VH-VL binders against q9vpl3. Designs and how they scored, part 78

Target 1, 224 residues: q9vpl3
Amino acid sequence: RGKINIQRPKAPHYERARVVAVTQPKYPELPKAKSCFKTRAERTQQQQENPYNEIIAREVRNWLDHSRLVAFFHLSSITADDIFRVRVQLHKQNLHLKSYGSKIIEQAVKNTRYEAIVPLFHSNHCIVFSPDPEKTAALLRIVRRVPQMVLLGGIVEETMLSRNQLVAYAQMPGLHAVQAQLVQTLSQAPGHLIQQLQAHQNSFVQVLDVHAKNQMNEETPKST

## First folded at step 17 (VH-VL)

Design D186
Fold by ESMFold2, fold request of step 18:
Structure D186 (fold): chain C 224 residues (1-224), chain A 121 residues (1-121), chain B 111 residues (1-111)
Amino acid sequence: as target 1 above (224 residues)
Amino acid sequence: QVELVQSGAEVKKPGESLKISCKGSGYSFTDYWIGWVRQAPGKGLEWMGIIWPEDSFTRYSPSFQGQVTISADKSISTAYLQWSSLKASDTAMYYCARDYGIYESYYFDYWGQGTLVTVSS
Amino acid sequence: DIALTQPASVSGSPGQSITISCTGTSSNVGGDNYVSWYQQHPGKAPKLMIYEVSKRPSGVSNRFSGSKSGNTASLTISGLQAEDEADYYCSSYTKSSTPYVFGGGTKLTVL
C-alpha cells in the first residue's frame, strides 16, 4: 500500500515565536485592539475623538512626508494571522503596512496635492509606506501570497502612479536610473508637474468611481 | 549569474525517504518565490508547489498536497523537496525554478538543471 | 480545473513562420490573465521564452513573439531554425486548485 506524505499545517515553533513577537503593538500606535470587527458605532466614536484622530493624522502625515513609495490596496476579508504574516514580511523589506479611516486620511492630506486620494478609503483598504522606492518589486512580490490585497495604485517620488504604472515601474531594469529620471522630470517646468498630477488624479478618480458605486455616494468628477 | 544548482540523481526503493535540494546563487534568495515542477518520464510539466524562503510559507498543488514537503533553509540559500515514503510513481525529473513575477504575474525565469529520481524495486 | 490545450505537434521548414496555440478558459487564459511560454530541448531544463502574454526576456530572439485572442494564447516563431526544434509549453496562473497550469506541450519539428 502506498504511503501518503502527510503535509503538516505550517506551525513550526520558530515561526510561531516570530509571529507572536511581531504582534506586539507598534509605536506610535494607540492601544486600540478594535479594528475590522468593531461595530459601526465604535468606529464612528473613535473617528470623532479629536486628540486620537490628530495623533493618528500626524502619523499619516509623517509617513507621507518620509515615504518615497506609497502603495494603495483594497483589502478583502482576510484572517488576522494572514495579514499579520504579510506585515512581518513587508517589514523585513522596510515596507510598512498600515490602515487608517477616511476621516484621518482626510485630515492628513488636506490642502495638499494628494487630497484626491481620500475617496480610496471609503471601503476596506490598506496602505504600504516605504522610504525605499526600489522596494516596489519586493512589495508586489510579497503580496502575491494574499490575493485579498488588490492594488489600486501608488505614489513614487511624489509622483502619483496608476496601478499599471506602478507595476511597470517595479519591472523596469535599472531602477536607480529610472528613479533619477523621474526626479529630473518633476524638477522641470511647473506645467509638466501639473499635467502629471492631473493625469494621476483622473486615474484615481476613475478607480474611485468603480469602488464608490459599491459603498458611497456618486462622485462628481472635476470639469476641465 | 543567477543560478539554481540541484542535488544529484537519486536511485531509491519504494518506502525510502528522500530530500533533494536546490541552491540559489547570484541573487537575493529570500526575495523571490521558488517553485518545484515535476516531469514524469515522457510526460509534460506539473507544478508541485512554491515557497517563500524567508518564512517558509508554502502553497501546494492539490495533486501534491500531503504527498511531499517543500522547505527552505535561508541561511544557505537552499530549498528542498522531500518525501517521507517514496513510491514507484515518484520516478520523474524534478526541477526547482525561481518565480520572478510580481502582482498577478507568475513565471519561472531561471530553472535548476533537474534532479532525476528513480524509484524501483 | 482543466489543463491548457496545445496541439501535440507542429512542423515547419527553415525560414517559415509557425504558430503554437494554447487554449484555456476565461479564468486562466482569457481576459487579463497572463500566459507564459517555455522551450525545452531534450534532456534540458525548460527556458522562459515569453511572459505576460507577449513580453520577451533579455537574450531571447525577437523571432519569438506571443499574443492572445479570447481564450487562446499563441506563440509565433518566425524565421524557423533547426535549433528551434524542441518541446514548447504554455502556462498560466489561476485561482483554481492548480494555480500554475501547464499545457500538455507541443513538439516542434524542423523539417
Scores: ipSAE 0.770, ipTM 0.882, lowest interface PAE 0.9, mean pLDDT 79
Fold by OpenDDE, look of step 17:
Parts: structure tokens; C-alpha cells; sequence
Structure D186 (fold): chain C 224 residues (1-224), chain A 121 residues (1-121), chain B 111 residues (1-111)
């Protein structure tokens, strides 16, 4: 009994081939899934709101709402290890380094007062969150170790700051120090005002005295 | 008050190892960069490197890379500069200094008193 | 190597105003406002006199002022006093692997 070559089956007899051809189930051509011809625009619109993206977007909003300090950084060619090391150092200072996709950020800040930050996120970026705005200086000292982290700007006390403004803010004496200075300056102001007021009064009195003396001298009759 | 106190003067021979110290006080030692600056006799200031004391992250000047080691012990608020093998050319005053700058602003606001290292045959 | 150029020496009489220049490139002095000045008396550690081009630390006399024009930073000492006789060094941030660069130093003599 010849070994049936399963790899090259002999062509069936013409009659059998005809029967097989007629009995072959014609499967309806699957409608060419409209999906293949969906325009890039339709594909982008049908990007099914990944429920996961919504969750992450909510997280981002939560961070934004509870942070008094937010700093935005561009990440140039940086290694994961370098990011991790910086993250650890920042965390020790209660600074939280997070990275999110641009789409997530856009979704998170849509129709909010923070919508203006969207253009900052066109490339690789990270965000540092902190509940303490006084940690801005600490943040900016720590990030020095990674030149690939480029400061773009930030939010302090719900106010958007440019890069330069954020640096300037970090250099300012603490609110208490500024208040103390203000109090000191204000406490000195009355002294100066009093001095100026007294100076004018004294000058006026001097002028009056001179005038009185001059009048007295004119009234002294030359005793012939 | 912020103070940096350095170890005393050292007289060594070529080929000897040396480790000098800089102790910081009056501030949070781990929150500021510490730098080392060399000044050869009659010469100017040369930046050697800096260290972040919290995790001992270091950055060196190219001129000093591999020539010296900068380290820190945060438990005792002390930074170190060390040589494995001293050369006569290492004869100089060495200063540690605190970097108070932020981001791209680099400046030293407090300096140690300096450590004189003399390497002579 | 990015170098900052200072005059080797400057002299002035008591009461005069003198200026020490520090010339760099667009990558350091000409860039951001990150120039510092240090005073060093003989046998003493350097002292910060000016940071970020024109800012004075607490305790530094108002006689010391800093400015920048183009690639040149300047330290001006007004009302020159005998105690001002010292070496002065400028420093700048560089956008290179070396964040710190010092000038060659200027010896100020009060005549």
C-alpha cells in the first residue's frame, strides 16, 4: 500500500473535482471593513477614549489641584536611570516627579485655567509636583545634576510662571522674610515722615523767628 | 551661622595618598552642593568638582577627572577630597565651598578656610 | 577650554572708582546672567562679593556693584578704600561639561 504523500496529494479525478468545486461553501466576502479606509481623521476621532487615559487624566488633575508648586521640564536625551536617581532625590524633598503623555495632559487640562500649558508638552517632558512652594529652590538645586532636564516654566500658588519668573521666585526670600522686611520698612516710614514733617515745621518756625527778629529790629526806634 | 571647616595643612611626599576634609555646619548639609577649588601658589582659582552630599553624586572638571576623588559623609556633614598618588604639582591651597545657586546659577557663598597641601620630595 | 579674561592688575587712589572687567564668550558671560565675583585677601579664602551679575550678598558693601554688557562683565568699586586691596576673580556658568569657570584674577592695588 503506497505511502500517501500528504505533502503532494494527487489531483482528484475530474468528476470529484467538479463536485468539490460546486460543494465548496461560498463564504460571503466579509464586507471590506470600512475601518481600513477610515481617513486618518476618522481613525484619530475613533481613538476610543481609552478609559485608562481618563483615569490618568484625573490623576493629573488631582495633582494640579493639590499642588502649590508645579514645575515643567523638557527632557532631552536622558536615561531611565538618571530619571530614577533624580526622582529619588526629589522625593526626599517631598517633590514628586511624574511623566505623562501629551494627550493625557491635554485631556487633563482641557477647559481648565491650565489649558495654556499644553504647548509645553509637545516633546518628552516631566512634571514635578509639590504641596510646598518653598521647595522651589530645592527643586532647582537638585535638577542641576541633570542638564537634560530643561526648565520650561511652572505654576506657583495657581499662577503660571515663565522659566525666568520661576527662578526669580525661588530666589526670593520666604513669605515670612518678605513680610518681616515689609514690616520693618513700614515701621521705619513713620520715623522718616515724622522727621520730614518736623523738618518742615522747624524750618517754618525758624523762618518765623527770623521774621520776628527782623520786625523787632525795625521797631527799635533809633533813639536820637 | 553657616561655616565650613577644613582639615589642617598637609605635608606629603610624591606617591603618597591623601584625604582632606571639609565639615559643614549651620545649615542642612544634604541640601546644597559642595565644591572644591584649587589654588596653586601665586596662581588663580581652579574649579575641581562638586558633590551632592545626599547621594554623593559628583561632577568633575575635565582637568581633574580621574586625578582626584570627591566624596561625602552626610552623617557627619563632611565632604572629602582625596588623592591616590600625590604629585609635586598637587602642591596648592584647596578650598571647599558651598554652592548656593539654583538651576543654572552657580556661585559659592561660603568658603572653608582652605587646606594647604605641600608635596615635596 | 572656556576662559574668562581679566586684567592682571588694576590700581586706584583712595576715594576713586575703579572697574575690573571680565570678558568671556556668548556661551558663558554673554549668555544668562550668571556671573559672580570673589574677593581674596592674601592668605585668606575667597569671599563672594557679587552673584548673578549685580546682586550683592548680605554684608557686602554697597560700594561694590556688578554689571554686564555683551560678553563682558564688570565689577565696579566706588569710594576705593585701602581694605579693598585684594585679588578679584570673576566666575561664570558655562553651558558645557564644566559648569564653573574662573577668570585669571585681577590684583587691585590701592595707591
Amino acid sequence: as target 1 above (224 residues)
Amino acid sequence: QVELVQSGAEVKKPGESLKISCKGSGYSFTDYWIGWVRQAPGKGLEWMGIIWPEDSFTRYSPSFQGQVTISADKSISTAYLQWSSLKASDTAMYYCARDYGIYESYYFDYWGQGTLVTVSS
Amino acid sequence: DIALTQPASVSGSPGQSITISCTGTSSNVGGDNYVSWYQQHPGKAPKLMIYEVSKRPSGVSNRFSGSKSGNTASLTISGLQAEDEADYYCSSYTKSSTPYVFGGGTKLTVL
Scores: ipSAE 0.858, ipTM 0.938, lowest interface PAE 0.5, mean pLDDT 87
Fold by OpenDDE, last read:
Structure D186 (fold): chain C 224 residues (1-224), chain A 121 residues (1-121), chain B 111 residues (1-111)
Amino acid sequence: as target 1 above (224 residues)
Amino acid sequence: QVELVQSGAEVKKPGESLKISCKGSGYSFTDYWIGWVRQAPGKGLEWMGIIWPEDSFTRYSPSFQGQVTISADKSISTAYLQWSSLKASDTAMYYCARDYGIYESYYFDYWGQGTLVTVSS
Amino acid sequence: DIALTQPASVSGSPGQSITISCTGTSSNVGGDNYVSWYQQHPGKAPKLMIYEVSKRPSGVSNRFSGSKSGNTASLTISGLQAEDEADYYCSSYTKSSTPYVFGGGTKLTVL
C-alpha cells in the first residue's frame, strides 16, 4: 500500500476537483480597510480633518511658545533604542526631545512666526525643546552619541538660527561670564587710562629734563 | 578649577590585568565626554575611546575595540581604563582628557597628568 | 586610517615666526573648522593651544595662531621663545568611525 505522500497529495479526480471547487465555502472578503486604499490625497485630507492632529498641533505650538531653545534634527536610520537613550540623557538636562509628523508641524506653525521652519521637515525629524538657552552646549554634546542626529538649525530667544549659528551660539560664553568679563574690562579701563596718561606725562618730563640738561651743557662757557 | 587626576604609574607583567583611573573635579563630571589617549614611548598621540559618564555610553577606536574597556563611576567622578590581559606592546603613557567640544567640534581642553604603564617580563 | 600629516621637525631662532603644517583630506581638515592644536613638553601632558582652527583658549599666548587653507591647517608661532620648544600635534574631527585623529606630531626646536 503506497505511502500516501501527505506533502504532495495527488490531484483529485476531475469530478472530485469540480465538486470541491463548487463546495468551497466562499468566505466574504473581509472588508478591505478603506484606509489601505485611500489615495495619498484622501489620506492627506483625512489627516487634516482629524481632531487629533489639531490637538497635537496645539501641543507643538505650546512647546514652541514656551521654549527659549528649540533645535531641529534630521534622523538618519536611527533605532528606537538609540532615540530612547538620547531622550533620557536630554531629559536629565531639561531638554525635551519630541517627534512630530511634517503635516502636524505645518499645521502647527501655519500663520505663525515659526512658519519658516516648515522646509526643515521633509523627512524623519525630531525637535528638542528647552526653556533654558544655556543648555544649547549640553544638547550638542549629548547628541554626539548619535551621529544619525543631524543638526539642521534652531530657534534661540525667538531668533531663527542656522546650524552654524546655533553651534556658534553654543560656544559663546554664558551671559554671566560675558558680564563678568565686561566688568573686569571696565574695571581695568581706568587703570589703563591712568597709566597711559602717566606715561605721556613721564615721557614729557623726560624730554624736558633732557632739554634742560642740554641747555645747561651749552651754557657752560668753555673756560679758555 | 577643572582638574583631571590620574592614578600612579604601573609596572606589570604580560598577562596581568590592570585598571587605571582618572578623577575629574572642578566641573560637572557627567556633562562632558572623557577620552583616553595612548602615547607609546617616543611616539605620537593615539585616541583610544571616549565615555559619557552619565550612563557610561562608550565609543572605541577600531584599533582599541576589544583590547581595552573604558568605564566610569559618576558617583565619584572617576573614569577608568582597564586591560584584562596586558601585553608588552601596551607599554605607554595613558592620558585621560575632557572633551569640551560641541557637536562636530572635538577637542580636549583639560588633560590628566598621564599614567605610565610599563609591561615587562 | 585617516592620517594627518605633519612635518617631523621644524626649527627657528628666538624672535622668529615659524609655521607648522597639518595636512589632511576633504573629510577632515578640509571640511568644517574642527582642527585643534596641542603642545606637549617632554614628560608632560598635552596642552590645548588652538581649537576650531583659530580660536585660543584662555591663558594661551597670542603668539600662537591657527589658520587653514584647503586641506592644510597651520599653526603659527610668532616671536619664538625657548619655552616654545615642544612637540606639537594637530587633531581633526573625521566623519569616520574615528572621530578623533591626531597628526604624527612635530618637534619644534628653538635654536
Scores: ipSAE 0.867, ipTM 0.946, lowest interface PAE 0.5, mean pLDDT 87
Fold by ESMFold2, look of step 17:
Structure D186 (fold): chain C 224 residues (1-224), chain A 121 residues (1-121), chain B 111 residues (1-111)
Amino acid sequence: as target 1 above (224 residues)
Amino acid sequence: QVELVQSGAEVKKPGESLKISCKGSGYSFTDYWIGWVRQAPGKGLEWMGIIWPEDSFTRYSPSFQGQVTISADKSISTAYLQWSSLKASDTAMYYCARDYGIYESYYFDYWGQGTLVTVSS
Amino acid sequence: DIALTQPASVSGSPGQSITISCTGTSSNVGGDNYVSWYQQHPGKAPKLMIYEVSKRPSGVSNRFSGSKSGNTASLTISGLQAEDEADYYCSSYTKSSTPYVFGGGTKLTVL
């Protein structure tokens, strides 16, 4: 879990280099072979950096696409043995503990609604992925043994949830279809409109029921 | 239905060893924490320790660290509390209990019936 | 040593409301910390009455309620009945080396 892409953005450097590359005139070079040759070390380093980052970013995209549960944790200083034991316990519940650099997360969520998660990986972190959102309670029960894992929030059925919302979700009754539909409905703008219309409709029905009951009671008064 | 069944009452002499049991049924035993709680005669409840039965990860109260051993055999859904050398002060009722809490919540939702341990010469 | 303080005993008449207190510190009762309450009849195992400060398990009467203010949690029993006569224990968690702690217990007597 070492940092393999440890660099800070260097804004002035990037602007100058890119502008020069774009505006440079292209002219033929007689020895094309000179431009194509690189030292063995340079080729290996370039290939390792670029393909490694993209391969890992695809891994993250694949986890995000196939996980109905994603939980984000801040990770304080912890021994390798303690984190390994937790990973094993989580894995037995189909919960997959991973850690990625912030640049890789940025690449993985680029042009998605999940771009807002990138700042969570500015500091020490870990992520738990699972296809099984009903395992949220199991996740939160297992991590009790590791106070160094501090819950930040998560994603359930493509909806971002705060820490408190994720804990509340984990404690809901076992009808998973009901839990999933509630989360999905709250994330939809059309669903909010439909909910407002249904609330108005229900209020109208309630007024009609009161009027009907009043008319029925008036027409059939009790005599005792 | 969730049930925790403990072994029967024990009468022992000081210096003897003892292992009492707590068998869980009606739920997935390895998916929940199990705690042990002591109650001396006429006294209150004291937490002794907790175990994660799947890998036997344990935490002990400082008052009981080194005085007892908490263990589990997940193949028969059973947790244990053991003494290598009993003292008269170990005379008490001992309960096992399931911890149902998640994240920063800790509470015992089901309790065993208790095992009375009497240590006298 | 850090402990949860409960009164040794409380009493009330049938139909009355009574409150049992549980006082700790900001590290175990105060703030966002959770408190649980257990009822124990003589010769019986404890029974969970309240968890997470104010939540009731299924099957526990709504006459039992929990609350917290500052470093003091409270269990309130309304409409007191004879079968409520028992010992009551609060419990909390600390994030340090002693994650579970019980109060000393309160004997409730129904007059």
Scores: ipSAE 0.797, ipTM 0.896, lowest interface PAE 0.8, mean pLDDT 79

Design D195
Fold by OpenDDE, look of step 17:
Structure D195 (fold): chain C 224 residues (1-224), chain A 121 residues (1-121), chain B 111 residues (1-111)
Amino acid sequence: as target 1 above (224 residues)
Amino acid sequence: QVELVQSGAEVKKPGESLKISCKGSGYSFTDYWIGWVRQAPGKGLEWMGIIWPEDTFTRYSPSFQGQVTISADKSISTAYLQWSSLKASDTAMYYCARDYGIYESYYFDYWGQGTLVTVSS
Amino acid sequence: DIALTQPASVSGSPGQSITISCTGTSSNVGGDNYVSWYQQHPGKAPKLMIYEVSNRPSGVSNRFSGSKSGNTASLTISGLQAEDEADYYCSSYTDSSTPYVFGGGTKLTVL
């Protein structure tokens, strides 16, 4: 009994082949799923609001609402390891580094006062959140470690700041120090004002005295 | 008050190893960069490198890369500058300094008193 | 090597105003306002006098002022005093790899 070569089955007899060909179930061509030919635009539109995106968007909103300091960074070519290292350092200072997709950010800030930040997120970016605005200087010292983190701007006390403004804010003495300086300046102001007021009065009195002296000299009759 | 105190003067021979120290006090040591600056006799200031004491991240000047090692021990608020093999050309005053700048603003607001290193045959 | 150029020496009489220049390039002094000035007396450590072109640290006399024009930063000392005799160094940011560049230093003599 010849070993049936399972790898090269002998072609069936012509009649059998005909029967097999006619009895082969014609499976309806699965409608070419319109989904495969959906234009990139249609695919982007049908991006079903991934319920996950909504959750993440809510998270972002929560961070924005509870943070007194928010800093936005552009990320150039950076390694995951470098990000991790800086994240750890920031975390030690109660600074929270997060990264979100641009679409998530757009969704999160849509119809909010933060909508103006959307243009900052056209590329790779990260956000640092903090409940303490006094940590701005600490943040900006730590990020020196990663030149690939480029400061774009931030939000401090619900106010949007440019890059330069944020740096300037970080350089300012603490609120208490500024208040102290203000109090000192204000306390010195009355002294200067009093001096200026007194100076004017003194000058006026001097002028009057000179005038009085001159009048007295004119009234002294030349005793012939 | 912020203070940086450096180790005493060193006299060494060429080929010897050396480690000098800089102890910071009066501030949070781990929250500021520490830099090292060299000044050869009768010459100007040369930046050598900086270190972030919290995790000992270090950046060197190209001129000093591989020539020295900067390290720190945050537990005792001390930064170090080390040579594996000293050269006569290493004879100089070495200063540690605290960087108070932020982001792209780099400047030293407090300086150590300096450590004189003399390398002579 | 990016170097900042300072005059080797400057002199003035007590009570006068003198200016020390620090000239760099568009990549350092001419860029952002990240120029600092240090005073060094003989045998002493440098002392920060000016940071970020024109800011004075606490404890530094109002006689010291900083400015910048183009690629040249300037330290001005008004009302020159004998105690001002020292070496002065400018420093500038260049890039993240070389965040510190020092000038060659200027010896100020009070006549």
Scores: ipSAE 0.873, ipTM 0.949, lowest interface PAE 0.5, mean pLDDT 87
Fold by ESMFold2, look of step 17:
Structure D195 (fold): chain C 224 residues (1-224), chain A 121 residues (1-121), chain B 111 residues (1-111)
Amino acid sequence: as target 1 above (224 residues)
Amino acid sequence: QVELVQSGAEVKKPGESLKISCKGSGYSFTDYWIGWVRQAPGKGLEWMGIIWPEDTFTRYSPSFQGQVTISADKSISTAYLQWSSLKASDTAMYYCARDYGIYESYYFDYWGQGTLVTVSS
Amino acid sequence: DIALTQPASVSGSPGQSITISCTGTSSNVGGDNYVSWYQQHPGKAPKLMIYEVSNRPSGVSNRFSGSKSGNTASLTISGLQAEDEADYYCSSYTDSSTPYVFGGGTKLTVL
């Protein structure tokens, strides 16, 4: 009694239109037209997205081809001002902060050795690219100011590294330091020289290769 | 050779302002964090805050937020710690130190010689 | 004030090995969190002795070693010498707002 109950108080115009439409040669299915109309709009959107996806995927591939350092981060909620400030600090070190959709990443790395990175992009993320792998320590010092950027792992010199491997790499001597150490060894100790050089290089390469090949997922710390 | 050289000892009265300095040399000053650490007479070490000198981003210990200002002038490789109004409880030795840690690692590898600040009425 | 617990003092004879403990919680010393150790002689600035639990910076004697078990980090000094007499502080990370938490310090006396 206080509430209004309206059950078809007016004759529907559609029912009258249906009777008229039956006398026409064409069928008057409105739901069919609505479905076709939305399908047409959906097709137009898909066509536009394909060209955008190809351009962006090409950009990602170009960065991967020119970067000897690539670092992957999970990115939680952060203000535009804070992420901009970090991007500026990184850029001063030739470190380039980017973000791409996971479908675009998958398209960019399909049929490459980097396909294993795709699962890292299931959640909100960002990527840092650089031609300078010696800048890994600088990257990891700068990102300390932004707890919203959580390191997942990376690629150094075309070798995939877990989070812990990338941190360890950042603390190792750079290629030039390794080269200088090699030259110094040659100058000082002629005996057993071949064995010393091969052991040093093999140990470094073996550590990076084993960790990169066997583990790409989030690694738990080992405290034993 | 990494070196942090701090300004000389200060004797002040309560309510006065003060700015002490820490000049870094022998390394790329803007590529590393600088921290400030307080040590009251006969007491332990207390972290006050850190600064990224390139753009002066700062993080303060909750105990010192609003009590001091940390700043830097990258053109002369110098960090600063300043008070607008000193208290007698600010009497302490103040150290600057470089943080060399990456990612989740935080440690001070080089320290300044310290600046003794004495605040007495 | 102090979040990490160290003994107030420890003593040893020359040539002896001694250990200084630093006890925190699973949120700082425990887990995968790093601990550092600093030596401070009277009137002097602290000096880094150990970083990342067990690493020695260049120029620090191998008589100094660090380790961690559970929520307790340890600094061990072997072959104790008179110049080792100093205050020793541990430090650990807690969270991004408190990345440096110091222990109260331990006074090492060489008998």
Scores: ipSAE 0.795, ipTM 0.904, lowest interface PAE 0.8, mean pLDDT 79
Fold by OpenDDE, fold request of step 18:
Structure D195 (fold): chain C 224 residues (1-224), chain A 121 residues (1-121), chain B 111 residues (1-111)
Amino acid sequence: as target 1 above (224 residues)
Amino acid sequence: QVELVQSGAEVKKPGESLKISCKGSGYSFTDYWIGWVRQAPGKGLEWMGIIWPEDTFTRYSPSFQGQVTISADKSISTAYLQWSSLKASDTAMYYCARDYGIYESYYFDYWGQGTLVTVSS
Amino acid sequence: DIALTQPASVSGSPGQSITISCTGTSSNVGGDNYVSWYQQHPGKAPKLMIYEVSNRPSGVSNRFSGSKSGNTASLTISGLQAEDEADYYCSSYTDSSTPYVFGGGTKLTVL
């Protein structure tokens, strides 16, 4: 009596398979619980139909118009908690983290100088606004805690900057620091100039002395 | 002037707990990451972890994860490195350092003087 | 373990120019990642000498310069002086989990 291999049951005879296929109770597809997950399309459509979209778009415009620093970030699999924590830290630096739908952004920037940012918002994104462009470095220090927050670029003083440009901007010494450096450089310039002038003169004199010494040695007649 | 001052040298026995400190001054303590770096005798530098002092968010090197605890008290501009149970292998110089970098630029511009920890039986 | 490779030792005479190399991978030195260099005298804390491949902090001599080519970063010390005798470490960003990777260090001897 052949041990029924329960792990790999032999395919039923064709006729049995047909009967089983026909007699398989078609369980009514449990109404797919309307997964509260509105498809991205449904969410997008609902967002478009939201009477508040215009209000939010105006808010976005207002932020853009009053911010001297705007940074755009892509969000990759970030938790709400992480966002909240970052938001709190940013807020302490007068940096305002906001998240808007792509459609809202499109509506907000339509026919404005900021229209070029629309392509940045095809996925999950957030925007950080600040009235102070000097906070760019602070922003970029804080966001280190969230690797999922990827810098895409920004706007500084109404100028669109790439990611690299924004980082470079943040690395620049502040105006005051630059001024201080300038003053320091200018204050050292006279000393350096004097040193350089003296160095060249001294070098020239040394060369002349060597030349003179060599000429004197050639003019000494070999007294036969 | 930016300065990081660490606590003094420690001599401990295996199994003992230890907490060393790093006090920052001359800058906004909460606006910069503080890192800890280990240097075993005659060995190179090893990054241990970093902390954001404002909310004490910490990131550890995988090699030091669970081995040490980094903390900070922003009220006194002090960062801490602590062990619950020291091992002989923990004998090393420990440095705290300020990270001045931004985004993907990571570097320590100011360093503490170091704390020598000796763990001997 | 992602490690940066440095020569164990380099030597030079006073006044000479020497170069210390730091070799990584495309994931660290070879990427858009930044390299920093630290000087450490015996019994002293490390000192930042170069950041972001080629930038010098204030107070660091212009004799120190940094460069990068491919997966190799280089620290060049021109006009070598006795005081330059120290250990030098490179560091590089790799990823968010390991933002600080140090090289093994190079002992510079001034002959």
Scores: ipSAE 0.871, ipTM 0.951, lowest interface PAE 0.5, mean pLDDT 87
Fold by ESMFold2, fold request of step 18:
Structure D195 (fold): chain C 224 residues (1-224), chain A 121 residues (1-121), chain B 111 residues (1-111)
Amino acid sequence: as target 1 above (224 residues)
Amino acid sequence: QVELVQSGAEVKKPGESLKISCKGSGYSFTDYWIGWVRQAPGKGLEWMGIIWPEDTFTRYSPSFQGQVTISADKSISTAYLQWSSLKASDTAMYYCARDYGIYESYYFDYWGQGTLVTVSS
Amino acid sequence: DIALTQPASVSGSPGQSITISCTGTSSNVGGDNYVSWYQQHPGKAPKLMIYEVSNRPSGVSNRFSGSKSGNTASLTISGLQAEDEADYYCSSYTDSSTPYVFGGGTKLTVL
């Protein structure tokens, strides 16, 4: 329903990614191939492409390593104004909207525990990174304004979560709220304090158990 | 606790303008959607529109597109519903409400007390 | 124009269980779409009773429960009490342009 405005917008995230790639240090590398008979021209071309792809792939690795929350979305056709406004709203919450090519994602996660995410990038997509996993609910409230962003799943605290698991995680009390309860308990009388700490410890363990159990039930390892 | 306080009842004549308000407190006003819902006398609930107060992004029900203006002033945690020219058929109770849903969940967890608007000669 | 169908009224005696239906289509109540329920006493603002089909907000009695089957959502009130006498509205998502579609409302009378 509706009219397609643009199929591949000249959105800031693509142009920003290109600017970052151009301004990053370019690394000379020796091409190494399983085929011993690559032509000289093919090696030169691959070498030129590999440095740019490797720089951008390193950016993705850095985001993955420093983000406690990563959310993956399918992205349908959307106006440049709408995606820009969403990016601004997300940024105010320390949520960083990015998009990368599927080959870049494949290079970034190769030989890591995150290789299973590569199929998510066969179609048009975007990724949201954040150091703040407690902002998952804020993310999911903001993206409601753009139905073109369809949630696929995410990573929270290095654990892969399905779409439904990520939404369930967003609805649970944040770790900060649990930590605040602990501080309040410590201000009470000694005997009562011990009982309160045991009760809050159970609550904290329950949050961690839900996280771990959802991962065990939802994870599908690649077959070898 | 979360509270939404609306402006008082209004008695107006057809053709007059009106702006009613909804002030939120007890929560981060700019982190949640605010909706407006109409209830004509003796009738049911009817969604009018929703606003993201941080940047005033709005979405209107097709029935009310172009009929009203929804706005907000985040500096005072207040949302507004405005008519440029009232009609007698605008006589109704108007509620603001906070939406607490995420992703595909849409529901109003807290409601204002309502603003009765009466449009008569 | 698309509305959710609710019975105009239902009644029950104290202590009984009653069920209020909310019927839509596969594009709103059906499928994976969520339904919410609101209670409204005369002269008062609506109050959320059920969200996401079957969840109760804190402070809502466990006598209220919600369910969905096919294109019909149901609100069940067990152990009916006099204070349950009110109007009840369902609401469902349809699409991004109409994220809130209300039913016509059901007047519950406690005999």
Scores: ipSAE 0.808, ipTM 0.906, lowest interface PAE 0.8, mean pLDDT 80

